# VHH binders against Alpha-tocopherol transfer protein-like (Ttpal), part 22

Target 1, 343 residues: Alpha-tocopherol transfer protein-like (Ttpal), of Mus musculus (Mouse) (q9d3d0)
Amino acid sequence: MSEESDSLRTSPSVASLSENELPLPPPDPPGYVCSLTEDLVTKAREELQEKPEWRLRDVQALRDMVRKEYPYLSTSLDDAFLLRFLRARKFDYDRALQLLVNYHGCRRSWPEVFSNLRPSALKDVLNSGFLTVLPHTDPRGCHVLCIRPDRWIPSNYPITENIRAVYLTLEKLIQSEETQVNGIVILADYKGVSLSKASHFGPFIAKKVIGILQDGFPIRIKAVHIVNEPRIFKGIFAIIKPFLKEKIANRFFLHGSDLNSLHTNLPRNILPKEYGGTAGELDTASWNAVLLASEEDFVKEFCQPMPACDNLLGQPLLPEGLISDAQCDDSMRAMKSQLYSCY
Below, E stands for the ipSAE of ESMFold2; O stands for the ipSAE of OpenDDE; V2 stands for 0.75 times the mean of E and O plus 0.25 times the DockQ between their complexes.

## First folded at step 12 (VHH; framework vhh_7nfr_2)

Design s2 (from r1 with T104Q; at its last look DockQ between E and O 0.46; V2 from the best seeds 0.67)
Fold by OpenDDE, look of step 12:
Structure s2 (fold): chain B 343 residues (1-343), chain A 121 residues (1-121)
Amino acid sequence: as target 1 above (343 residues)
Amino acid sequence: QVQLQESGGGLVQPGGSLRLSCAASGFTFSSYAMSWVRQAPGEGREWVSVISWSGGSTYYVDSVKGRFTIARDNVKNTLYLLMDSLKSDDTAVYYCAKGYDEEQYYGFDYWGQGTQVTVSS
């Protein structure tokens, strides 16, 4: 009678799967805190139809529209970010939404400009002195973006690098709520710009840049001052003018070699010596340092792999109808013919 | 036709005050930003001040800040410049200038004839 010792196999204790603590939802983005002064709040109310009491409601409304109409748009939905677009379109929700869509559409449509867009990638442009922001705002609160096309050497880098540098500068400036309300002034110096250099800024590039500035970027351009423009600039401007909305076209001021004309609009105390001002020498290094110091922010914004948003936004946001190829050739031919008649 | 007529200029002592007026006609005054620009003898024109269409926003060149006040009466179609604590350097012809639109603080499409302000001991 062999006692079969029933070896009680002790069932292994099921290790209680520790409830994977679902990562706490990222802390609610810090609530929007307005940094505007009372004067700027007043200005925003008057010019932008911004009502402080409705600001967050208006932002929420735009947010809801984005979620409803463009659920696959990879965009920030932060209050501060959406406010840029609301301010740029005077709190018109539909126009703000369209601007936001165009903002992202422009980035996708021009990979040569928007790929790897960071200050460190633009060192040659920054070091050339092609652009800077003046250290002082004008009396109306606008930053002055100074552009010097003569500093660009075509053999060193393509014209797209200049556009990249301008875009990064605008992105940096628009981070300020003050700039969102006040807008900016552009000072373009065409001293020494050869026809050859000017020819690189063809109608196609001009159209793209104008498109971005008018309908693809949330910034208010209050004035464009052009100084030392060559005689042919009027012809060039005539070509560009049809692409400009009337409001922007009326904000172009051609000063020629007459710096007094410039000084009628911009006081000398904010202008560098190069433009007859008293604000010292034109400094490009300070702004370069500001951009370079913001490298990480730009890398996060521009260098992140865009999620492959599927081809569903394949509808050309640019109305097909204005690219009649035929009219661009005739305007270039007319420009060539006028250039030969002046010799 | 757009007309701008300045008045109120004159001779004043340093530390004195003047009130300039600009009567506007021939356009919807309340729809445009308005500016004062001055020209000192032998100098170029210098922007002095601008006021928004509503009068809610005002801006000044630094040299006049705290001393000058721009104002407007849209019912009277009149622009004003109150000038206090006048200095010799304020001696100039003062021009009223019309902006291009309600929010355009840069550039001018019409100018007045100007009014002479002389600050002298």
Scores: ipSAE 0.829, ipTM 0.924, lowest interface PAE 0.6, mean pLDDT 88
Fold by ESMFold2, look of step 12:
Formats: C-alpha cells, sequence, structure tokens
Structure s2 (fold): chain B 343 residues (1-343), chain A 121 residues (1-121)
C-alpha cells in the first residue's frame, strides 16, 4: 500500500467530521458546479474520501488552514483550485496543505521551467511531437499521456523545454474534474534514446522533476507504461528510482518490445498503430490544438504582473492611466520571486 | 499463500451465457481491486474487466460492454464474471487477476490458472 492509494483517512479534521457526527451540508454553493457523473461521484467517495455533501466544507477547511498557517502565501483560494489538492491527497487536510505549499515552492525554485508557461512559448516542443495526449481515454477513465523522447533534438532546445511541456499538459489535464478523480496513465516510448540524450537527465534534474510530480503537483498517476526501452534504460531508471516513493515505483511497467504485454493493460482500440493498436496513426495535432486554444487561460493564470505596492493596501491608489505593463517573458520570473519572498 | 481458482468455463453456443467464478484465498480479498483477463488462441492477454474493492465501480473493455457483468462477494471471497450474448470472439482462457490495492486497476501481482471458455458452432 502507499499514501496515494491508501483509502484510510489520516487527517484529524476528516475523521472528526464523519457523516455520523455532523449534519449534511447544503449542496454546492453558486459558483462551483460539480461536473462529475454519478459513477464518478461514487468512485470519488470510495477512493478519495470525497463526500459530495461535505465537499465545499472540506474546501473551506483547507482555505482556513492556508490563511492561518501560511498567511503570506500568494495562492488562489478558489473552490475549484483547492479541490484539486484535496482530491490528490484523499481529502487529508494536512497532506493537501503540504501539497499546495510544495506546488508554489516548486514553481518559485525553478523559473527556467515555470516562467512564461503558456502554449505559444512551447511551439518547438509541441511541433516536435515529443508529447501528446491520446484522443481516447482508457475504459477505466484515464487520459493517456504519450511521451516520445526520440523526437527531441538537444541542439534545437534544452531538456527543460520538454519538462515545461509536460507541466503545461498536466495543468490543462487537471482542469477536468474527471481527471482529478480518475488520474492519468503515462505511455513512454523510449525507442532510439541514446546515451547522449540520456546524459542530459542527471540526478539533479531527476530529483527536481520526480519531487514535483509526486509531491508538488495535484495529479494522480495510475500507471507508467514503458515501451521500446533500450538496454541503457535500467541506468536511466536507476537515476530516478531513489527519488520515487515505493508505491509510485511499483506503477512502472516495462514492456520492452513486447506489445502484447502493453495490450494486457491498455486496450488496442485506444492505442495508435505505432503501439499495435487500432485507433489509427498517432495524432499530435489534436492535443496541440487543445493547448493552443487555452492560451489566454494560461496567460491569465501565469503571465500577469504583480500589482503595484499601493494595491497592497486594499485600495487602488494609482490614477486610471498609470498601470504596470504586462511582460510574460521576464515578468513571470519576477512575479514568482515576489510571491515567495513573504516566508 | 495467495491463491486464485477459476471455474465455470465450458463449451457454449453463440448467444449463450456462462458464469465464471474465482475463489480467492491467502489475502484480504475485500482490500483489492480484481480483474478478469482473457487470452484467445494465438494472441496475447487482454484485460476484460475490473471491479473496485467494494464493487461500487466497474469497468469493461469496449468489446464486452453491455454483455458481461463483473461482480464480487466479499463475504465469500469470490469474483464473478457473468457473460451473456457470447460470440465466437469471446473464445479464450479467462484468468482471475489480483490488483496491488483497492484503487490499482493497472498491473497484476497474482494470476489464477485460468478457465477455458469456448464459443463454437
Amino acid sequence: as target 1 above (343 residues)
Amino acid sequence: QVQLQESGGGLVQPGGSLRLSCAASGFTFSSYAMSWVRQAPGEGREWVSVISWSGGSTYYVDSVKGRFTIARDNVKNTLYLLMDSLKSDDTAVYYCAKGYDEEQYYGFDYWGQGTQVTVSS
């Protein structure tokens, strides 16, 4: 068993608020609208300890903890945003709070990856076909994130651009409540990965990437399927394995060139022809279009300048014609530094 | 020791029905998701269906949706697959498979010996 798949409650607040001890809360208030089907509500209740009658009360509890324990942390307190962290930690308030704090800490500590994080900044990676999301979900409800390192040419862009594209995709995927409940599956095709490419992924980068994915990002990864791994893959995996929790490490399934082994877990009808499936050729254009259509949302969330100091007093003190310019290329780095300087 | 024993296979005509059972022992059955996996002649294994630890969530590969029903009895430690409207393409050895925990629907740590289902003539 692991913490991410453990059905047991570890939070005192969750245990104290059992259905037997408290009146059922009212339905979700105006502004938050649950989009889960009845089947997904059942799954969330059983696997995440999500009780729809208490959902927004649990969100309020997390919000109150942020205000009390981290009063200077600059973060969204929107219901939908906080709910992601509760779901990723099975409604354990302490673990959800730690995940939220880590989420922001990771972004502050790695501006090379998180500065100017928007689809139009990553067209080289998107056009390379390094990653995509398969158009069909697995029957168990997971989107399949497909990663193809052989599409990366190191002289075209540094490895951090691939990492940026992964986080861009994860940010888009976790907007879906279905994905927050079901999680995702990763299909990584290591065909053609050379020692030269592998040398770019050293233990320093591996520690950062793995630490963020498992302890600094509110997403549930249900399986990692590795195909076509070269003989050197054991070396690559040995670099990342010390940073993996045991439960997460046990979700890596190495299939080699044996596509029948892959097909035991992933049905052929959701897989492209390149992986022995019947869903046609691998399509990278559809996911790229989904990301690019979200450009304004990403700019709004990540590329806004910090307000002027006068706005910290709760009232606009600037004349209407005097406002800070928005410049995502350098402003995001400066904004992140200011956000984390409060603690 | 973990043991999974399938039963209920046999020869059936197209359109017929079968009920497969899997008796589980050697572990806390109610703590794990359970799956059926099948292997047709000359082919690899194919995941067919999974049921959550409580039975509250069930999933099926597209080719069997609406025809097969997975169920479990956590008192008797038994997994079931109710197969209706059987087709010749359903001919396979059917395996009972144990997941790693209550939410793990991918990957299997223990397998049964399998039971043969033949849909012919």
Scores: ipSAE 0.661, ipTM 0.877, lowest interface PAE 1.7, mean pLDDT 82
ESMFold2 (binder alone), look of step 12: mean pLDDT 82; pTM 0.842

Design s3 (from r1 with S54N G55S T58I; at its last look DockQ between E and O 0.01; V2 from the best seeds 0.00; counts 0 for: pae E 15.1 > 2, placed apart)
Fold by OpenDDE, look of step 12:
Structure s3 (fold): chain B 343 residues (1-343), chain A 121 residues (1-121)
Amino acid sequence: as target 1 above (343 residues)
Amino acid sequence: QVQLQESGGGLVQPGGSLRLSCAASGFTFSSYAMSWVRQAPGEGREWVSVISWNSGSIYYVDSVKGRFTIARDNVKNTLYLLMDSLKSDDTAVYYCAKGYDEETYYGFDYWGQGTQVTVSS
């Protein structure tokens, strides 16, 4: 009678699967904190229809519209980001939404400009002195973007690099709520710009740039001052003017070689010596340093792999109808004929 | 025809005050930003102040901040510049200038004839 010792196999204690602590939802993005002064809040109220008491409600409204109408739009939905578009369109929700859509549409439609868009990739442009932001705002609170096309050498880099540098500068400037409210002034110096160089800025590029500035970027351009423009510039401007909204067209000021005309608009104390000012020498290095110091921010924004947004935005956001190829050829032919009549 | 007529200039001592007026006609005054611009002897024109169509936005050149006050009466079609604590450096011909639209604070399409302001001891 062999006592089969029933070895009670102690069932291994089921290790309680530690409840995988669901990663805490990312901390709520820090709530929007307005950095505007009281004067700027007042200005925003008057000029932009911004009401502090409704600001976040208005942002939420735009956010809801984006989610509803463009659920696949890869965009920031942060308060501060959406507020740029609301301010740029004076808190018109539909226009703000359209601007936001265009903002992203422009980036997708021009890979040569928007791919790998970061300050370190633009060192040649920055070092050329093609652009800078003046150290002082004008009396209206606007930063002055100074552009010097003569500093561009076509053999060194394509004209698209200049556009890239301008765009990065605008992106940097618009990070400031002050700039969102005040807007900017552009000072373009065409001293020494040859016709050959100017020809690189063809109608096609001009149209794209104008499209971005008018309807594809959340910034208020308060004035465009042009100095030292050649005589032919008036003709060029006449060609470009039909592509400009009346509001922007009326903000172009041609000063020629008369710096006193410029000084009638911009005080000397904010202008460099090169433009008859008293603010010292034109400094490009300081702004270059600002852009380069912001490299990481731009890498995060522009160099991240765009999620493959599926083909659903196949609708050409640019109405095909305005580029009848025929009118561009005639305008170029007319430009050539006017150039020959001045010799 | 657009007309701008400045008045109120004169000779004043340092520390004195003047009130300039600009009577506007020939356009919808209430639809345009208006500016004061001055020209000192032998100098170029200098922007002094601007006021938006509805007086919601006002700006000054730094040299006149706290001393000058721009105002407008859209019913009277009149632009004003109150000038307090006048200095010798304020000696200039003062011009009224019309902006291109309601919120364009740069550029001018029409100018007055100007009014002389002389600040001298």
Scores: ipSAE 0.663, ipTM 0.865, lowest interface PAE 0.7, mean pLDDT 87
Fold by ESMFold2, look of step 12:
Structure s3 (fold): chain B 343 residues (1-343), chain A 121 residues (1-121)
Amino acid sequence: as target 1 above (343 residues)
Amino acid sequence: QVQLQESGGGLVQPGGSLRLSCAASGFTFSSYAMSWVRQAPGEGREWVSVISWNSGSIYYVDSVKGRFTIARDNVKNTLYLLMDSLKSDDTAVYYCAKGYDEETYYGFDYWGQGTQVTVSS
């Protein structure tokens, strides 16, 4: 839910087009080739303020801002990577830059989730069937991420492994430009969720997960469909609701056991038999295979040695991950602002 | 130049009330989320409350929920914290902090000098 906001801001690229802000461009990396269909180009223009004629100039402007304002930030500067952040923030340069900074800061501040984030590290979660992506998209072109907490046995692995599998899947999904424009839909099957399991997703973890999805991850979540929720679900939802923006909270649809209600949003021909559909049995193996086939890409992107500037503090540089506050002073505050670019 | 100036701290008895204010200048106040953060003597800093640009999203740490109220006035560029039913463990320096954008994202780029709140029992 990282791409929605309460207000639409005018793109600073129009207001900041002076040649005084644009140094001689560095040589471009190997060329970006847009894979969007004509319909998706139109959708991106209308919904995301993406103008094909200005796309690469806007990417260059974001790249220049990263180099100028965060020269030590360890980040890809490839066109395709930066474009994700522009799309998630409707081509507002300042907000896209902040999302990029937060994306890296969130990953550094939560090593329990983001360290060694690769498919082979998560085989227990993948084999449990806790999470999959359905083979068919919904009518809006959104992939359906299916989450099944009943498949999780808390004594086998901690809840953070489930969270890791979610972010691993989201990273794979946002590689697709179609997904960057269309977004995703979540189908959460709460069958069999107990108070014991729910207690593992307390306010601290809920704040981190929701905060990252809303403000630190470049993906659009169009709807969350909840089925088979138990009588205690209102209590579970009350734990996460304070961390949701109102627009995002209004995208939660509770169907209970009423599969007809679900089918008004997710038609039967894309759903497996388990949810009253005609697309066959629920298959978790195919998505697991997709993730495992991407192992090397994840290792290269997310499992590299930490940047050198982390050694100065030994802790994440975000306010939530600063080294002991006993060491925090005016000099550290100024250094913290400068060192944001090291992540 | 971003400036945040806290005021309204003081000494109060348990069960008492205080109102903190933070005057903001040097930026478009109505474009950013704002927060209160506190630091007790010898402790790390703790987030207390956050409010989005239009007051549409408001969150509190559990220990103050139902007792503290955050509010903002975008015409006067001022952030408030109304503190009721104060307890001795609310004793801290309270800082006003500016967020990175209009929403309730954790993470802050500018802090004030702080105002002392002391609850003696």
Scores: ipSAE 0.000, ipTM 0.118, lowest interface PAE 15.1, mean pLDDT 78
ESMFold2 (binder alone), look of step 12: mean pLDDT 84; pTM 0.845

Design s4 (from r1 with E102D; at its last fold request DockQ between E and O 0.71; V2 from the best seeds 0.76)
Fold by ESMFold2, fold request of step 14:
Structure s4 (fold): chain B 343 residues (1-343), chain A 121 residues (1-121)
Amino acid sequence: as target 1 above (343 residues)
Amino acid sequence: QVQLQESGGGLVQPGGSLRLSCAASGFTFSSYAMSWVRQAPGEGREWVSVISWSGGSTYYVDSVKGRFTIARDNVKNTLYLLMDSLKSDDTAVYYCAKGYDDETYYGFDYWGQGTQVTVSS
């Protein structure tokens, strides 16, 4: 908001002015503008404890806590950015702050995934069709993130590139306030996954991915639908299950090749033909275009030079939200001596 | 111990209306999202509608939006589906289904026996 100069006095300055006649300072630039529909405001109130009348006060409280307790943390303090963390933790200030600290710590501690994280760095993954977001939102408001491991050829690029593409996509999705409130649904098609390919997703990788999703990323996952899983999938699931919180574990639904089971949850009109739907052929090009069009925003937000050494000297960057202290501790010790770079 | 018992189905003509009820017991009804799911002859089950634990949020599959209304009474532990402007395509067994928790609208851990709705002239 700003005031026009023409709205000031039209007469010569008076030798003595009262306080009531002094020009008001210009208003601050426009800040956060809520884009939620009335129905989503109600949902946010009931599910997330988000009260519109207190929303900006709550954001300011989180901002003040960051400045007080983590003055050297390199983070955006914009209203919209901080609001993601409040929503992910149901407006519990302490948990939102911890999530924000973990979010940045996880990114610094896993440079194989988070360094130079931009769409143009991932064209091999994007072109492979390993993942996409379905073009139609489910009627309950969730985007459907579709993952297809059979499109990945391990000799072409390492598994960490697939993980990078997932987090790139999640970063784009959480910019939407509707997604912050509704969460997402994952549809994972395990058709054609061999034992050789599955061995690349071992306990170390599983612990890091699950730990970041649950404790270091401001996203709400409402369901994970698994289709076409081979017999070896039970082994894959057994590796990841110990790292899942109980509520998240109950959101995994294994359908096998029974598409009727999938359709009980996901309407056919949002699903492509490949999954028994009526929304046409699976389209990976549209989502790739959305990501590539956001290249500059990703560079600006995530590929900035590492902050000055005072952040390294003033506050530890060790994530607090990792699942296993023994495993995380080993990973963090190994990475503490590395040079940092942009994601 | 969880029990869901549907009622209110029947034979109606196209354009007609029905109200389905589902009596719930054996769990804290007001702590869970609740859904209606239907199964047409020769087809699989299809999610139709969901209502949040408080009743404050409702969602519908596109084919019934504007014609069906889901509601709940947390005092009487009863889920409702008010169906208007019924079409022959709405012919199905309608099931009451319990969600896994108060936050997700996906997945169903308990089902009722179903009530038959038949729309024909």
Scores: ipSAE 0.740, ipTM 0.904, lowest interface PAE 1.2, mean pLDDT 83
Fold by OpenDDE, look of step 12:
Parts: C-alpha cells; structure tokens; sequence
Structure s4 (fold): chain B 343 residues (1-343), chain A 121 residues (1-121)
C-alpha cells in the first residue's frame, strides 16, 4: 500500500500589480494674474466693459460655453487665452465664442498659411524688411506694426509668406495684456509698390486676410495709416472697402506723400527717420530677434499635429452670401481697362 | 452742424499757465474722443493730447507730458486743456478736434478754428 505523497504544488502568489499611480494631473495652471496697470484697468472698463471683479466669472462663462457648444474644439481653455477673445469682443460672450471658433476655423481653412508656422521658416521674409514693430509704443499705448510691401520680391517667396509673418507678429503682440487692451496701429508704406506687386494681392487673398483680421483674430486695430500710396491705391482700396466693416473702414488714414499728415496722428519721436521721425533708423533686426526667440512657443502652438477632429465642423463658417462669384470678375475687368487707358 | 469753438489762447511769459476751452455743438459730445492738436509757425500739425469719451483715459505727447492736462465736461459739452509751465516751443495755434468714435484716438473728422497761444518773454 504505497502512500503516494501528494506533493501540494504551492501555487505562485500572483504578485499584486501595484496600481500604477496615474500621473497626477498636471498642477492647475497658475491662476490668472492681471498685469494691467490701474490706467489700463480703467481703459479696459470703459472700452471693453471689463470688470475686474467679474473677470474670472466671465472667463468661466466663456469656458462653459465652449465646453457645451464646441466640446471637440481643440482649444486652450486657459484664463489668459480666453480673456483675449473676451477683450476683443468687449466681453460679449456670444461674440467672443464666435471669434474663438473663427480663430481656429481660419487656421484650418488656410493650410498654406498656417502649416509649419514658425519664425525660423520665415527667415527670408524677416530678412527682407517687409515688416517690423517699432521700438516705441504710441502715446496711446499702441504698438505700431510697420509694413513695407516694396520689400517683398515675388520671385523670392510667395505673398502667403508675408501673411504668415504678419500673423506671427500679431500672435506675439497679443500675448501682452496691454496690447489686448490698447490694440495696435498699422503703418503701411507703399513707396515703390509696382502694379505688378499689387496684382498679387487679389480680391481672394484680400478677403481672407480681412476676414482673419476682422472676425478671426482677437486683436483691436485702432488705426491703419497708409503712406506713399500710389494713385492706383484708391482703386485698390475701393476694392477692399466693401469687405471692411464700417468701423474698420473709418480707421484707414491715407496720407500720401505728406508726412505732416502722418505726424498729426503719430508723434515724430516714435517714428523712424524714414517717416520723418526722430527715433533713429528703421530697425527690423530687433523685432526679428524677438520673433526668433519665441520659436518654441510658436512650434508648440502651430506645429503640433492637430488631432484629426472629424468633419463635424463642416458648416462653412463663412456666411454663404458673400460668394457671389459673378461680380468680382467685372470689377477686375473694369480695373484692367482703366489701367490701360492711362497709358 | 458740428461746431467746435476754441477759446482761452493768448500771450504768456515762459513758465506761465493758460487754460484753453473748446465748446462743442451739433453732435453727441459724450460719445466721442476729443483731441487737442497744435501747429507751430512754419511747422505741420502736431497731436498734443486726447481724452476718451468718458474722460477716464487721457494721453499726451511726450513734450507736454506732466505740464498739460486734458479734461472734459460732458454736461457742458466742453473740452479743456490746462497748460502749465509753458515754454517758447509751445507757441502755436491750438485746435480742438473731434474723433471718429468713442474708441478711436486717431484721425479727426472735425476741427475748430483754433486759438493762438504765444509764449514769449
């Protein structure tokens, strides 16, 4: 009677997989800290309807609207970011939300402009001297964006690169709360701009750019000063004017070759010598350096693979009514005919 | 019709003070930013100061900063420029100018006739 010793195989103790502590959600972004001076707070109150006591509540309200109405919108929900849109729309929640939606919609609708949008990719534009921000603000607190279309050489790079450079500049400027409240001034110098160059600014591109500036970007344009505009500029402006809201149209100031007219609006001490100022030579290098130094920020914002948000934003954000294709052809034909009659 | 009428100009010694006034009519004064612009003899017009529609915000050209004070009385439809510590370089015709809207501190759609300020020893 052989006692078969039943060797109790001790089942190996299943090592309790330590619950991988889900990495603590990143610390809540540091709470919004207002950097505005008392004067700017006063200005924001009177111009933007910004109430410091309600600021965060208003931001939260916009945040809640975004989450409710656009839950798949890949956007920052940070206080500082949402506040740009509230300020740009005078704390009207619906308009601010629409602007935010348009802001992202514009980026998606124009891949040629918004793909790989970073300062290092725009070195040729930056080095051309096409644009700069003047070193001094206007006495009213506005940065002056100086644009020189004559510096653009069409054979070197397409006009879209100029738009890219302007957009990056605007993105950099609106990072400042001061700029969000004060807005900006544009100084455009059309000295030496040939008809050939002007022809590259077709109505289609103009419409897109105007659309971005009016309804797709959270910035306040306080004035557009145009200097050295050729006679044909009036015709160009007439083409652009129908696309401009009345408020913006009234902020265009044509000075021609009369720099005194410019000086009536902008003091000489903030203007470079090129425009009859006393602020030294026009410097493009300093602003180029500022943009290039911000390379990482722009890469983070513009070069990240957009999550394939599915086609649900298929509703054309552009109101259907302005694409009457028919009338734009006749105005361009009429302009060509008038240009030939002056020779 | 929009009317702007400047007053208060005159002859003063260096270091003296003047108060300019501009009476406004023909528009809703409290809805527009208002500016002072000056023109020295043989020079172009120079922006001097602007005040917001509410009077809450004021801005100055650097040359007058700390010496000039822009103010407004929306009940009286009157714009003011208090000028202290006047210098010879402040000699100019001073114009009251109406802005285009409540937020636009650039450009002017209407001008007064101006008032002469002369600073001389």
Amino acid sequence: as target 1 above (343 residues)
Amino acid sequence: QVQLQESGGGLVQPGGSLRLSCAASGFTFSSYAMSWVRQAPGEGREWVSVISWSGGSTYYVDSVKGRFTIARDNVKNTLYLLMDSLKSDDTAVYYCAKGYDDETYYGFDYWGQGTQVTVSS
Scores: ipSAE 0.826, ipTM 0.920, lowest interface PAE 0.6, mean pLDDT 88
ESMFold2, look of step 12: ipSAE 0.709; ipTM 0.892
ESMFold2 (binder alone), look of step 12: mean pLDDT 82; pTM 0.836
ESMFold2, look of step 13: ipSAE 0.686; ipTM 0.887
ESMFold2 (binder alone), look of step 13: mean pLDDT 82; pTM 0.836
OpenDDE, look of step 13: ipSAE 0.826; ipTM 0.921
ESMFold2, fold request of step 14: ipSAE 0.725, 0.713; ipTM 0.899, 0.892
ESMFold2 (binder alone), fold request of step 14: mean pLDDT 83, 83, 83; pTM 0.846, 0.844, 0.841
OpenDDE, fold request of step 14: ipSAE 0.808, 0.808, 0.811; ipTM 0.912, 0.914, 0.913

Design s5 (from r1 with S57N; at its last look DockQ between E and O 0.48; V2 from the best seeds 0.00; counts 0 for: pae E 2.01 > 2)
Fold by OpenDDE, look of step 12:
Structure s5 (fold): chain B 343 residues (1-343), chain A 121 residues (1-121)
Amino acid sequence: as target 1 above (343 residues)
Amino acid sequence: QVQLQESGGGLVQPGGSLRLSCAASGFTFSSYAMSWVRQAPGEGREWVSVISWSGGNTYYVDSVKGRFTIARDNVKNTLYLLMDSLKSDDTAVYYCAKGYDEETYYGFDYWGQGTQVTVSS
């Protein structure tokens, strides 16, 4: 009678699956903190219809509109980001929303400009001295973007690189709430710009750039000062003017070679020696350093693979009707004819 | 027709004060930014100050900041420049200038005839 010792197989204790602590939702983005001075808050109230007491409500309203009307728009919904658009459109929700949509639409529509958009990719443009931001704001608080088309050499890099550099500069400037309120001034120096170089700024590129600046970027352009413009510039401007909203068109100032005319708008103490100022030599290196130091921010914003938003936004946001090929040819023919009459 | 008429200029000693006035007509004064510009002898014109259409925003060139005050009376269609602590370097013809619009603080489409300010011992 062999006692079969029933070896009680001790069932392995079911290791309690540690409740996977769901990763704590990322901390709520730090609440918006206004960095504006009291004077700028007052200015924003008067010029932009920004009411501090309603600011976050207004941002939320825009956010809700984005979610409702454009649920697939890959955009930041941060307070600070949405405020750029509200400020740029004086807290008109519909216009702000449209600007936001256009902002992203422009980026998608021009891959040559917006692909791999980072300072390190633009070293040749930055080193050329094509653009800089002056070290001093004007008395109105505006940063002065200085552009020197003569510094561009077409054989070195395409004109799109200049546009890229301008865009990055604008993106950097608009990060400041002060700039959002005050806006910017553009100083363009056309000294030494040949007709050949000017021809690279065809109507098509001009239209795209103007489109971005007017309706595709959340910045206030307070003035555009042109200095040392060639005689033909008036003709060129006449061609471009129809594409400009009246408000922006009225903010173009042609000074020619008369720097005193410039000084009626911009004080000498903020201008470099090259423009009859007392603010030292024109410095491009400092701004280049600022842009390059912001490389990581730009990579994060511009170099991340855009989620393949499906083709549903295939409606050309640009009304098809203005691209009648016929008017561009006539404007180019008119430009050619005016160029020949000056010889 | 747009008209701008400056007045109030004169001879003053260093440290003295003057009040310039500009009477505006021929346009909706309250819809435009207004500026003062000056031209010293042998020098170019320089921007001095600007005031928004509402009077809510004012800006000054650094050389006059804290000494000059720009103001406007939209009912009287008059622009003012109060100049305190005048210096010899403030000697110039002062011009009233009309802006292009209510928000444009840059550029001018019309100018007055100017008023002479002379600061001398």
Scores: ipSAE 0.721, ipTM 0.893, lowest interface PAE 0.7, mean pLDDT 87
Fold by ESMFold2, look of step 12:
Structure s5 (fold): chain B 343 residues (1-343), chain A 121 residues (1-121)
Amino acid sequence: as target 1 above (343 residues)
Amino acid sequence: QVQLQESGGGLVQPGGSLRLSCAASGFTFSSYAMSWVRQAPGEGREWVSVISWSGGNTYYVDSVKGRFTIARDNVKNTLYLLMDSLKSDDTAVYYCAKGYDEETYYGFDYWGQGTQVTVSS
């Protein structure tokens, strides 16, 4: 639903708007067409400080800051791309700029996840059924990302492949302006997860993943619903909890094997029958097809040679081994220092 | 000390209407999203509707969309549910529920005692 809004034409559909009427799709220059409904415009104004009449001015301000502070950073400067970062940081320019810098730093600093990042490289994960996005949004507007660690067999592929698949899914979802405003919900089915399997998501991996999601990716996670968690889940959660901001930690809801608790939060009509819902059998093939259909876009975005700043700087701090050992925040600090060396 | 007190339930014929109220105290009411959740006899609890902190955004479970209207009065610290075109399937105890923050719309940390709505079949 919100995913279809990513395909809107870039040409403005409104020729001449100067009135401040609600609901108002704000007039945009050629190249950006706002797809938000009246209700989403209201939500964005109230919760994100997004004023449609100033939206493109705010985007231009962020663009100017990138050009001034980080002139050698290889990034899109398109209106739609920069707007994601403004929305994720409630139109605070400094925080949006830092998020944008962290976004790119994370991508450059974790080669196990970001090298050759494309759907066709992830067919083992996609075929395992480890993740999907449910076909219907929750009535509150969020897509539901369903994660099933039981489908992952560690001898078949390393845990970083799961992280790659989640990241591509988030990149696809955030193309939707509805998702930029509403955020997403995660449904994680921990059936069959032992301490041995959970140890692959230890403190090192947990720190990097959570750092990306909180400080390096322009999406808000509105809820994490855990079902079928094992008795050891307190131990699993204790590994990740130190890296979570308090607000995000409070969004983890543990439902156990009694699905009535889940259904209090997520209506049955959007849930597959595997989770007590009425939306049919869980379908992983449809989302896999969505990702694979986007192959060329992901190749363009993630599989091109990196810009020459790393080559120009020649800093040993950026070898793949050193980068992969650092937290995303630490990698951003190192990359910022490296970028200033280009001046 | 968070307190939520529902009122306005009762017996109504199919097609009838009711207005539920929830008086809130012990927290800054205008800083939180608020929900109605219901529990039919012998069933689990079902989220019904949520309203944002300002009242500007409302959402409904599909089974009540178009029939129920959630509203809030941040001056009186009161949450409302206006229920029209009631059906026998709407028979339940209705709970007022406080969200965890202003914008998640998920999860409920405090509940009222509930008010019974009965729609005669």
Scores: ipSAE 0.577, ipTM 0.848, lowest interface PAE 2.0, mean pLDDT 82
ESMFold2 (binder alone), look of step 12: mean pLDDT 82; pTM 0.827

